# Miniprotein binders against Probable L-asparaginase (ansA), part 13

Target 1, 322 residues: Probable L-asparaginase (ansA), of Deinococcus radiodurans (q9rrx9)
Amino acid sequence: MPASLPRLALIHTGGTIASRPSPDGRGLTPQTPPALPGLEGVQVSEHQPFNLPSPHVTPAHMQQLAHLIEQLAGGHDAVVVTHGTDTLEETAFFLHLCLPAGLPVVLTGSMRHAEEVSWDGPGNLLDAAQVALCPQTAGRGPLVVFGGDIFDARTVTKVHTSAVDAFGGYPGPIGRIDRTAAGPQVHYFARPEPRPTFRPVTLERRVEILYAYAGWQGEGYAGALERADGLVIAALGTGNLPPELLPLIAATDKPVVLATRTHAGPILPVYGYAGGGATLVEAGAIPASFLNAHKARLLLLVLLNLGASREDIRRVFTQGVF
Key: E = the ipSAE of ESMFold2; O = the ipSAE of OpenDDE; V2 = 0.75 times the mean of E and O plus 0.25 times the DockQ between their complexes.

## First folded at step 4 (miniprotein)

Design fe3 (from fe1 with G9V E10D F15A A18I I19A F35V)
Amino acid sequence: SKVELTIKVDSPEEARKIAWEILELARKYGAEVTVYVEGDKVTITVEGLSEEDAERIAEEIKKLAEELGLEVEVEIRREE
ESMFold2 (binder alone), alone request of step 4: mean pLDDT 73; pTM 0.639

Design fe4 (from fe1 with L5I I7F F15L Y29L A31V F35V V46I)
Amino acid sequence: SKVEITFKGESPEELRKAIWEILELARKLGVEVTVYVEGDKVTITIEGLSEEDAERIAEEIKKLAEELGLEVEVEIRREE
ESMFold2 (binder alone), alone request of step 4: mean pLDDT 75; pTM 0.675

Design fe5 (from fe1 with G48N S50T D53E I61L L70V V74F)
Amino acid sequence: SKVELTIKGESPEEFRKAIWEILELARKYGAEVTFYVEGDKVTITVENLTEEEAERIAEELKKLAEELGVEVEFEIRREE
ESMFold2 (binder alone), alone request of step 4: mean pLDDT 68; pTM 0.579

Design fe6 (from fe1 with S50P D53T A54R I57L L68Y V74I)
Amino acid sequence: SKVELTIKGESPEEFRKAIWEILELARKYGAEVTFYVEGDKVTITVEGLPEETRERLAEEIKKLAEEYGLEVEIEIRREE
ESMFold2 (binder alone), alone request of step 4: mean pLDDT 70; pTM 0.615

Design fe7 (from fe1 with I22L L23I L25I F35L V42L K62R L64I)
Amino acid sequence: SKVELTIKGESPEEFRKAIWELIEIARKYGAEVTLYVEGDKLTITVEGLSEEDAERIAEEIRKIAEELGLEVEVEIRREE
ESMFold2 (binder alone), alone request of step 4: mean pLDDT 69; pTM 0.600

Design fe8
Amino acid sequence: SKVELTIKGESPEEFRKAIWEILELARKELGVEVTVYVEGDKVTITVEGLSEEDAERIAEEIKKLAEELGLEVEVEIRREE
ESMFold2 (binder alone), alone request of step 4: mean pLDDT 73; pTM 0.667

Design hm1
Amino acid sequence: SEKTVTLKVEGLDSREDVWKILEALRKLPGVKEVYVDLETGEVTVTFDPSKISPEEIKEAIEKAGFKVEVRVDGKEIEVE
ESMFold2 (binder alone), alone request of step 4: mean pLDDT 75; pTM 0.693

Design hm2
Amino acid sequence: SEKTVRIRVEGLDSREDAWKILEAVRKIEGIKDVYVDPERNEVIVRADEDKVDEEEVKRAVEELGFKVEVRVDGKEIEVE
ESMFold2 (binder alone), alone request of step 4: mean pLDDT 71; pTM 0.634

Design hm3
Amino acid sequence: SEKTVLIRVEGLDSREDAWKILEAVRKIEGIKDVYVDPERNEVIVIADEDKVDEEEVKRAVEELGFKVEVLSEEEAKKLLEE
ESMFold2 (binder alone), alone request of step 4: mean pLDDT 74; pTM 0.664

Design hm4 (from hm2 with R71L V72E D73E G74K K75P I77E E78S V79K)
Amino acid sequence: SEKTVRIRVEGLDSREDAWKILEAVRKIEGIKDVYVDPERNEVIVRADEDKVDEEEVKRAVEELGFKVEVLEEKPEESKE
ESMFold2 (binder alone), alone request of step 4: mean pLDDT 74; pTM 0.667

## First folded at step 5 (miniprotein)

Design ac4 (from ac3 with Y36T E38Y R39E A44V I45T I46F; at its last look DockQ between E and O 0.06; V2 from the best seeds 0.00; counts 0 for: pae E 11.7 > 1.5, pTM E .777 < .8, placed apart)
Fold by OpenDDE base, look of step 5:
Structure ac4 (fold): chain B 322 residues (1-322), chain A 80 residues (1-80)
Amino acid sequence: as target 1 above (322 residues)
Amino acid sequence: SEEKYRLTIEVEDSPEALREIWEVLRKYGVKILEVTVYEKGDKVTFTIEVEVEDEEQLEKLLEELKKLPGVLEVERIEEE
């Protein structure tokens, strides 16, 4: 029997990779998605569940995307998702939480639009497709491919607003794709770890993020706590806050996750002064480990919608079981 | 000269009880230097290091804390 052609699902969601100047002069808007360049011997199906700038993408859109990917999984060998770069890491992380690790899913986008001299969309899209179809990609779960670098959805973050190499994070890429005359070369520098798959039915629970700064006395905390089912605080350093936040955190039964505004590194609840990470955790705050605030928010959102108790939430965050 | 004191407060594990404690501390303008919290069954114990103006203020603070419905015990830790 002739070896069946590899089957790739290409899902377009909008973003800069699909953007062009608007005819009305208002600026760049998502329009026609890019074509997949130069991929021969692959059966491609194209899908467009929505066409959004990535700032308009919500957790509900991420869930819709997850469901679409699950529907396509039985008929495809790999999935590529084109996405706007501003929230790409959030979508990737949500898919990491909610999809089985075995399905190759690669997210990509562009920092340049199609009418620019150096449009990075076609290159990123081809890289993403070739990575997704690479046998070594299986079992790694959702990945981000950008500028030839392959990133884990858990650790990737957008680190520059305008550079073509806009993605990074700690510890950095877990692989690389390069193209030679002989074809694409994919190398991985890490192995996937086993993880659970979360399957929330609804995303009705609300999680808000607060951002700590010098002299913050808890402004906005009370209102956020009233509205939300849980909070994430982008705290100082290893998870420290001004002393005014300690009694506020101690006084709530709602989960308060302690993340950091610092670019890299974990929450380490070691400081014992008022508002220090140790005092906050003792007061009931949940350390986010290595997750940044917006990824911690997504994990908390998923767990709350699964009906997890505060103790269950604490266990997941502290043990890193996700 | 502000004086430092260490206090142990045993409270019921309720948000209301905790809020009331912090409200009293704020009312007295107490500077909280260190907080240690541990759970023992259905009770939460706070060990706090505070700065107060004088011993009279400390005594007043202790009396007010003891009156709170959720507060089970308040003790001053004497430095040996």
Scores: ipSAE 0.007, ipTM 0.222, lowest interface PAE 10.0, mean pLDDT 90
Fold by ESMFold2, look of step 5:
Structure ac4 (fold): chain B 322 residues (1-322), chain A 80 residues (1-80)
Amino acid sequence: as target 1 above (322 residues)
Amino acid sequence: SEEKYRLTIEVEDSPEALREIWEVLRKYGVKILEVTVYEKGDKVTFTIEVEVEDEEQLEKLLEELKKLPGVLEVERIEEE
């Protein structure tokens, strides 16, 4: 069988995995990309489209990254992306929406830097590369690998600010990589799912997020609606809001998507009191399915930039086909 | 230029009645600036500050709201 070595594209974007303590003692700063531990029999190319702490990453950077990955696809069998952990899950979800599922793309980072005892960068990076090159990974779309766990981009989230085991989400990982005497072993607990690919040309539309809390009467809503083409509200529980929001939502044709501030679970529009989720959906709000607020924002942003109608946006969110 | 008005809508606390109110507000494209909600018994009163093009548009809005089956009272609040 004629064969060439597998080709892996390693794309660095910054984060703690690329950071060291500042010489001036001001904290960690991005400085040098991590070295990939040795992978025998693999050709590796390295790329660095930007070098940012993840709080500085924007959807425009995510689109730039998606375009680079598409350019690299013809010459590579898999892609690994290193990324800071604060917004890694958003970049993963954006890539999930905007890249076809065929080429394996695995994102990772680290919670510790190279000068810390037992830093997690090399292990996460090696695991990500081995998962990306595993034949079973093809067709699953972009994934996050962290601490040996393999996560779906739609549900993965950072659940702890400082623990090495910082990534989770509901219901949890979809697979695992373990090292054995026979080499790395990758196991998946779910089948790949078909999904659409969304291909916005630009990202000029605006989506803002509002956060509900006890006693909120809609402060900030009017200004956000004026600035934005659509809104996401991180609502209470299964998608409930204070009653003052009901007429505000009813008065606009702009999409207003209900996500939840709750750690996990879908929007379930079952409450009929003023501001209950059933009344909000009746007034025109769009339930976010299982997406948290910041992922719902990315989906809404992508759909708005594709010129999707409000009916199409509702269909995509409520059918969960993304 | 747009004019600002404050009005109250007393309504039955039911999904159908609430939906009908919001459909009328949406039809008229009014900008809602502030909402206060007061609940008493089985009824909900919304106090709403709106911007409309003129008083004529406001009067048409009030007339349509008053016709809705679940709407019990609609009043314009005079504040000077």
Scores: ipSAE 0.000, ipTM 0.473, lowest interface PAE 11.7, mean pLDDT 88
ESMFold2 (binder alone), look of step 5: mean pLDDT 79; pTM 0.753

Design fb6 (from fb5 with V3I Y29H V35I L70I; at its last look DockQ between E and O 0.01; V2 from the best seeds 0.00; counts 0 for: pae E 18.8 > 1.5, placed apart)
Fold by ESMFold2, look of step 5:
Structure fb6 (fold): chain B 322 residues (1-322), chain A 80 residues (1-80)
Amino acid sequence: as target 1 above (322 residues)
Amino acid sequence: SKITIELRVDSPEEARKIAWEILELARKHGAEVTIYVENGKVTFTIEVNDPEEAERIAEEIKKLAEELGIKVEVEVREKE
């Protein structure tokens, strides 16, 4: 039987990679989707479920995207998603949680727009396509490709507001794509890990984030919990809070997840002073493991929409099975 | 010389009812408070330098606990 060409689904969602300066000079606005650079020997289909700047993307948009990807899976060998960079890491993590392993899904975007001399869109898009079609990518779940680096969706985060090399995270990329005279070469530095797939039917539950700071007395805590089914706190250091939070957390029957506002490292509940992480966890707070606050929010949101008990939520977070 | 006031409470729920008052009382006296949570029990440790002040704080804590209907154990020790 003759070999068929690889089939790539290109899904546009917006962002700087699809933006131009507005005619009135008021900044960047979403425009037409970018063209795929000439990727010879690949059949490309194009899709646009929405066209939004990434600050306008919601978990409902992420679920819409996940459903589209599942619809396309039977007819394609890989998927590339273009996405704005401010929430790209959240969409990547949502897809990581909610898509079955197997079909390569690679997300990318750009820091510059098409009219800039330093336009990074074509390179990122071509790299994403080549990574997505690489045989070694199969089974790894959704990835972020940016500036030649390949990132795991659980750990990738935007670490710089304006640099072309804006994405990082702990422990860093899991692979790299380099171009040679013989063609693109993809190298992975980490082995794939098995992951569960979570499939909420709805996303009607509400999770809010509170951010700890010096002198915080718990402002907003009661109101947030009244509105929400669960809470994430971006805590200090290894998971510490001002002392006023300890009794509030002890009295809360809804899940409260402790992430850190620190750029790297897991929650380590080792401090015993009032509001120290050990006291908070003993009082019922759930350590977020290595997830940052907005990724912990997505995991909690997904688990709540699946009807998970507080005990189940604790187990998923503390065992790191996601 | 340091004098330590230890307040032991049977659960985080009971500790919540008195915790803010303990922290405020300690702040009024310029005292440091340490909280330990172990096996579901909560211990507040308050350090002061004046034995008479330590006894006043301990007495006030017992009164607060009685007003709130909370079972507490309060101990005053001199450490060096």
Scores: ipSAE 0.000, ipTM 0.156, lowest interface PAE 18.8, mean pLDDT 85
Fold by OpenDDE base, look of step 5:
Structure fb6 (fold): chain B 322 residues (1-322), chain A 80 residues (1-80)
Amino acid sequence: as target 1 above (322 residues)
Amino acid sequence: SKITIELRVDSPEEARKIAWEILELARKHGAEVTIYVENGKVTFTIEVNDPEEAERIAEEIKKLAEELGIKVEVEVREKE
């Protein structure tokens, strides 16, 4: 029997890649999704569960997207998701937590819109599709493809607001795609790590992020703790805070995760002054390891909605297997 | 053929007692684990490639559940 054509699901969610100047003059808005540049010998299905600027994307939308991908999985060999760049790393990380690693899922977008001379949408979309359909992509979980670089959903972050190479992070890309006359060349520099898949039914639990700064005395902490089921603090350096936060963290039974406002590096609870990372962890704070604050929030959100205890949450973050 | 071990636990509280042991066990075997929670029931799915390994893991889970006093339902299914 002739080998069945590869089947690609293309899911559009909005973002700059779909954006054009609004007819009303209000600026750029998501409109018509981009066309996939022609791939010979590929069957493509297109889906659009919503059309949002990425700042309007919520965890509920991410869950809807995860469910759609799961529904498409039986009838497709790979999935490409077009998304706005501002929260793309959050959506990618949520999908990383909630989808099995087996199905290739590649997220992409653009930093230029379709009416710009340097529209990066078609190139990124073609790269994403070719990466998704590459046999070596299977088992790696959700990936981000941008500017020819292939990123792990765990580590990728938007590092520039306007550059076409807007994505990066530590340690950087795990692979590269280049197009030659002979076809696409995909190379990986890393292997996937084994991880669990989390499937919360609801996302009713609430997680808020607080941002640490010089002279912060805990403003907003009490209100956030009252409203939320858990907190993430984007702390200073390796997870340090002003001394005023130490008694506040000690006084709660809710999970408080220490992330860093620093661009790269782990939480290291080594400092023993009041508000130092060691004292905060002793007081019950949970170190986020290498996760930035918004990714730590998504992990905490997922775990809370699975009914995880504070100790369970501590274990997940400390073991680093997700 | 991928073999799926499905473990069902009737309460989140009981599931919390065994969840990490299951994750550690699966990790030891290089298996993928899915945790699904619906209506207060927790389902663990472990995917393995070897039928004999699947049976071993299933028995280890049953033993662990028994030791912890947790009622579990374990099913082993081959994906066609």
Scores: ipSAE 0.018, ipTM 0.281, lowest interface PAE 6.9, mean pLDDT 90
ESMFold2 (binder alone), look of step 5: mean pLDDT 79; pTM 0.741

Design fe21 (from fe14 with L25K F35V V37I I42V; at its last look DockQ between E and O 0.01; V2 from the best seeds 0.00; counts 0 for: pae E 13.7 > 1.5, pTM E .578 < .8, unsure alone 66.624 < 70, placed apart)
Fold by ESMFold2, look of step 5:
Structure fe21 (fold): chain B 322 residues (1-322), chain A 80 residues (1-80)
Amino acid sequence: as target 1 above (322 residues)
Amino acid sequence: SKIEVTVKGESPEELRKALWEVIEKARKHGAEVTVYIEGDKVTFTIEGLSEEDAERIAEEIKKLAEELGLEVEVEIRREE
């Protein structure tokens, strides 16, 4: 009996990888998805649940994508998702939270479009497909592949607005794909960890992000708290805020999660001055572990929609098991 | 309704262009598309179309294939 070919699901969602200049001169818009360069011996199915620039992608779109991937799991060996780069890391993290680790899922995009002389779409797409089909990828959960680097969904972030090598994060890539005369070589530098899978039915809850800055006196806090079921604050350094925030947080009955506006690093609630992280946690704030603000928002959103108690939310964030 | 299309051609780029135009048209009508590539043949299915939309899209596929000089076979199946 002939051997069954591997089956890859290619899911297009839009972004620069699918974009070209608009005919009416209004700028770059998603139009035609990228072609997958030849990948012999693989059956490829193509899907397009939506075709959006990534700033238009919402958590509802991310949940739609998660459901599609679950539907494809029984009939496919791997999934590749093309996605715009501005929110790619958020979609990757949402999928990490909401999909089990069994089916390989690799997200990618491009910094340049098909009409540019040096566009990176085809290379990123082929790399993503080959990583997704690599046996070593099984069990790692959703990954981001970009510029030959393989990133964990929890920590990957876009670190440059325009450079071709725009993705990074702390601790950086967990692996690499390189092309040799003998074909692609995939190397991983880290092993996956077990994690829970979260399965919210709906995403009706609201989480807002507030951004700390020098001299912030809490402007916007009351309004955000009124509209939201929980807050994330992109705090200073290791999780510190101006002193005016301490009494506001102490009076808040809803979850308030402290992430950092800093490029990388954990929340470390060790400072004891008014607004120092230790005082904020004592007042009820929840440290976000290593998550940046927009990933902390997604985790909080998922937990709120699961009906998690404030204590359960604190435990999930502080234990770092996600 | 479900449309199955088998396309044979010499250029992967030309096949991809033809298929994308079909895919984009079908998606405006809420369809799902699956594409399989084997050798010099591309097979794709378009699912979730109304009977009227499936007939309209199938005719457009045939016109596009003829204009591009592609060997194409189009089959419509009722999903009810």
Scores: ipSAE 0.000, ipTM 0.333, lowest interface PAE 13.7, mean pLDDT 85
Fold by OpenDDE base, look of step 5:
Structure fe21 (fold): chain B 322 residues (1-322), chain A 80 residues (1-80)
Amino acid sequence: as target 1 above (322 residues)
Amino acid sequence: SKIEVTVKGESPEELRKALWEVIEKARKHGAEVTVYIEGDKVTFTIEGLSEEDAERIAEEIKKLAEELGLEVEVEIRREE
């Protein structure tokens, strides 16, 4: 039998890659999704579960996207998701937590819109499709492709607001795609690590983020703790806070995850002054390891919706296998 | 080999304990574990195991379930 053509699912969610000037003059808005540049010998199906600017994307939309990808998995060899760049790393990380690693899923978008001379959408979309269909991509889980760089969903972050190379993070890309006259060349610098996949049925639990700053005395903490089932704090440096937060963290039975507002590096609970990371962890705070605050929030959200206890949550974060 | 494990009718605390123990055991053998939780029903899918490791993990899960007083159904499927 002739080898069946590779099957790609293209899922459009909106973002800059679909954006154009609004006819009413209000600015850029998501409109018609981009066309995939021609791939010979590939069967493409297109889907659009929603058309949103990425600031409007919620965990419920991420879950809807995960369910759609699962439905498409049996009939496709790979999935590409177009997304707005502002929350793309959050959607990618949610999919990383909630989808099995076997199915190739590549998220991409653009930093320029279709009416700009330097529209990066078609290039990124072609790269994403070629990466997704590359045999070496299987088993790596959800990836982000931008500017020819291939990123792990766990580590990728948006590092620039306006540059075309808007994505980065520590340690950086795990691979590269380049196009030559002979075709696309995909190279990987890392291998995937084994991880669990989490399947929450509902996302009813609430997680809020607080941001630490010099002179913060815990403003907003009480209200967040009242409303939320768990908290993440974007703390100073390796996970340090002003001394006023120590008794507040000690007084709650809710999970409080200690992340960092610093761009790169882990939580290291080594400081023993009041509000130092060691004292906070002794008081019951959970170190987020290398996860930034918004990714730590998504992990905490998923775990809470699985019925995880504070101790279960501490175990998952401390083991660092997700 | 793919292992599918379904746990039903259990307390949330017992479910959580079983959940994390299964994840850790399977992970130690290099497996990918998918966990589905719907109320008091938990389903695990464990993939990427040899046949021998799948049988061993299945036995360990059954033993753990017995120790916890859980009702579990374990199915081992061979990927052709």
Scores: ipSAE 0.016, ipTM 0.419, lowest interface PAE 7.3, mean pLDDT 89
ESMFold2 (binder alone), look of step 5: mean pLDDT 67; pTM 0.569

## First folded at step 7 (miniprotein)

Design X1 (from fe14 with V7I I23F R27L V37I; at its last look DockQ between E and O 0.84; V2 from the best seeds 0.00; counts 0 for: pae E 13.7 > 1.5, pTM E .798 < .8)
Fold by OpenDDE base, look of step 7:
Structure X1 (fold): chain B 322 residues (1-322), chain A 80 residues (1-80)
Amino acid sequence: as target 1 above (322 residues)
Amino acid sequence: SKIEVTIKGESPEELRKALWEVFELALKHGAEVTFYIEGDKITFTIEGLSEEDAERIAEEIKKLAEELGLEVEVEIRREE
């Protein structure tokens, strides 16, 4: 039988890659999604479940996207998702948590819009498609492709607000795509790791993030704790806080995840002063390991919606079973 | 009002042309548009339209599809 043509699903969600100046003069808005640069010998289906600026994307939209990808999985060999860059890492991480690793899923976007000089959209979109269709991509789960770099959904973060190389993080890309006269070349520097798939039915549980700063005395903590089912704190350095937070964390049975506002590195509960990471963990705080605050929030959100206990949540974060 | 549109045709180029023209038309009216394109078929859902705009857009979509030699089905659903 002639080898069936590879089947790619292209899912458009909006973002800068779809944005143009609004006819009404209100600035850039998501409009027409980008065309995939011609890939010979690939069958493409296109989908748009929503058209949103990425700041308007919610976990409910991420769940809708996950369900769509699951529906498309039986009829496609790979999936590319175009997305706005501001929350792209959150959507990618949510899909990482909720989708099985078998189907290649690649998220991309652009920092420039279609009417700018040297629009980065077509290049990123072609890279994403070629990465998604690469046999070595299978089993890695959702990935982010940007500027020729291939990123793990767990570690990727937006590191610049305006540069075309806007994505990075520690440890950096896990692969690269380049082009020669012979065609695309994909190289990976890491192997995929087995991980569970979390499948919450609902996302009714609430998780809020608090941001630590010099002189913070716990402002907003009481209100957040009252409203939310769990908290993430973007703490200082390796997970340190002002001393006023120690008794507040000790007084609650709700899960409080300790992340960092620092761009890279883990939570390390080594400091023993009041509000130091060791004292906070002793008081019941859960270290986020290498997850940044917004990704730790998504993991906590998923786990709470699965009915996980505080101890189950602690186990998942501590063991890195995600 | 919500509009559900199905467009069918053998020409991928004409289908793509129809896709973008319908999409731009809907956006011009401030509507939310979802679509699926698979093979020879495009399915649209256009939401957030006034009744008057829905009727107008529906007529324009039909005309566009006819001009492109495409099969078209348009259903307008009133949001109660």
Scores: ipSAE 0.016, ipTM 0.281, lowest interface PAE 7.4, mean pLDDT 91
Fold by ESMFold2, look of step 7:
Structure X1 (fold): chain B 322 residues (1-322), chain A 80 residues (1-80)
Amino acid sequence: as target 1 above (322 residues)
Amino acid sequence: SKIEVTIKGESPEELRKALWEVFELALKHGAEVTFYIEGDKITFTIEGLSEEDAERIAEEIKKLAEELGLEVEVEIRREE
């Protein structure tokens, strides 16, 4: 037997996994954190820094969570975080950026609540704990476990509003947990990669997101630019915009990051018409690589709060140093 | 108003009972509650309360801890 029992920190933050229909009949509200079923031989500590529906979670909450995890690292072998699904992928990515890769951190939630016969909370929670304690999980950084799939925090996203298998992303999961006669089995299909850790002290900078559409003439751009320290634009296709945006992007020293409004794929700045991605990058726009708009916003926010120059920011995004 | 509560005990089951009962009480008043469990100790923070509700809840938490045989410290602070 091992010299000491494994120590797992279970951190609750809210979401459907912690929710029930309210007594007044007005919908789901946060109630009580879920219990961790059937995990023998593990010492579990439980923590709840906040209990929020995930649309109420902010980057400040994400930083609070990162600080708690760092405080727990010296006394624990793994961390599991329960979180609402609407912003779970954003919290996962923030933790990926701001925590070192050594301590396993696994995030999960549920699509159903405890009063439904299709309640997926206990399975997701047990899977998350077992993945977090698997020796091969060390060194991979924060992961999302959902429906038996194991996802990289950089690419995981919610791809359906209500389906039980709501999480996906491109290229898809990096591993799986399955149940066999010998117990749960964890399989990884990808190897860990080295990555930097970013340590901002504060998150007071502002980053706004604008959404491109057919016929957009730049409505809202000037106001957003005035209020923000940097912008992300969810652009068309591989990173193209209507022509009116080209001179606007050329006129500012503030970082403007191009992500895509499409489901998957990188920014590829290959089009040379006015507003084509090549022209936007030549004018100073920064391709978001494969990050979607809200993950690109978090990376930009972190870099701005570290005092990164526009050139530093470009380097991080384009070289994939995250 | 904000209530800060510390409950100590040697029984994990009694601490879990205290956790759930305090949590339920705070939510009935529409308050946000956070907690941490460290060994034999639970720390709660309950926020978004009127001064009247904070006083009532603090008294109820003290009674609950006494009924469970647990040590408790409760502090009420005005939110600013």
Scores: ipSAE 0.000, ipTM 0.283, lowest interface PAE 13.7, mean pLDDT 87
ESMFold2 (binder alone), look of step 7: mean pLDDT 76; pTM 0.705

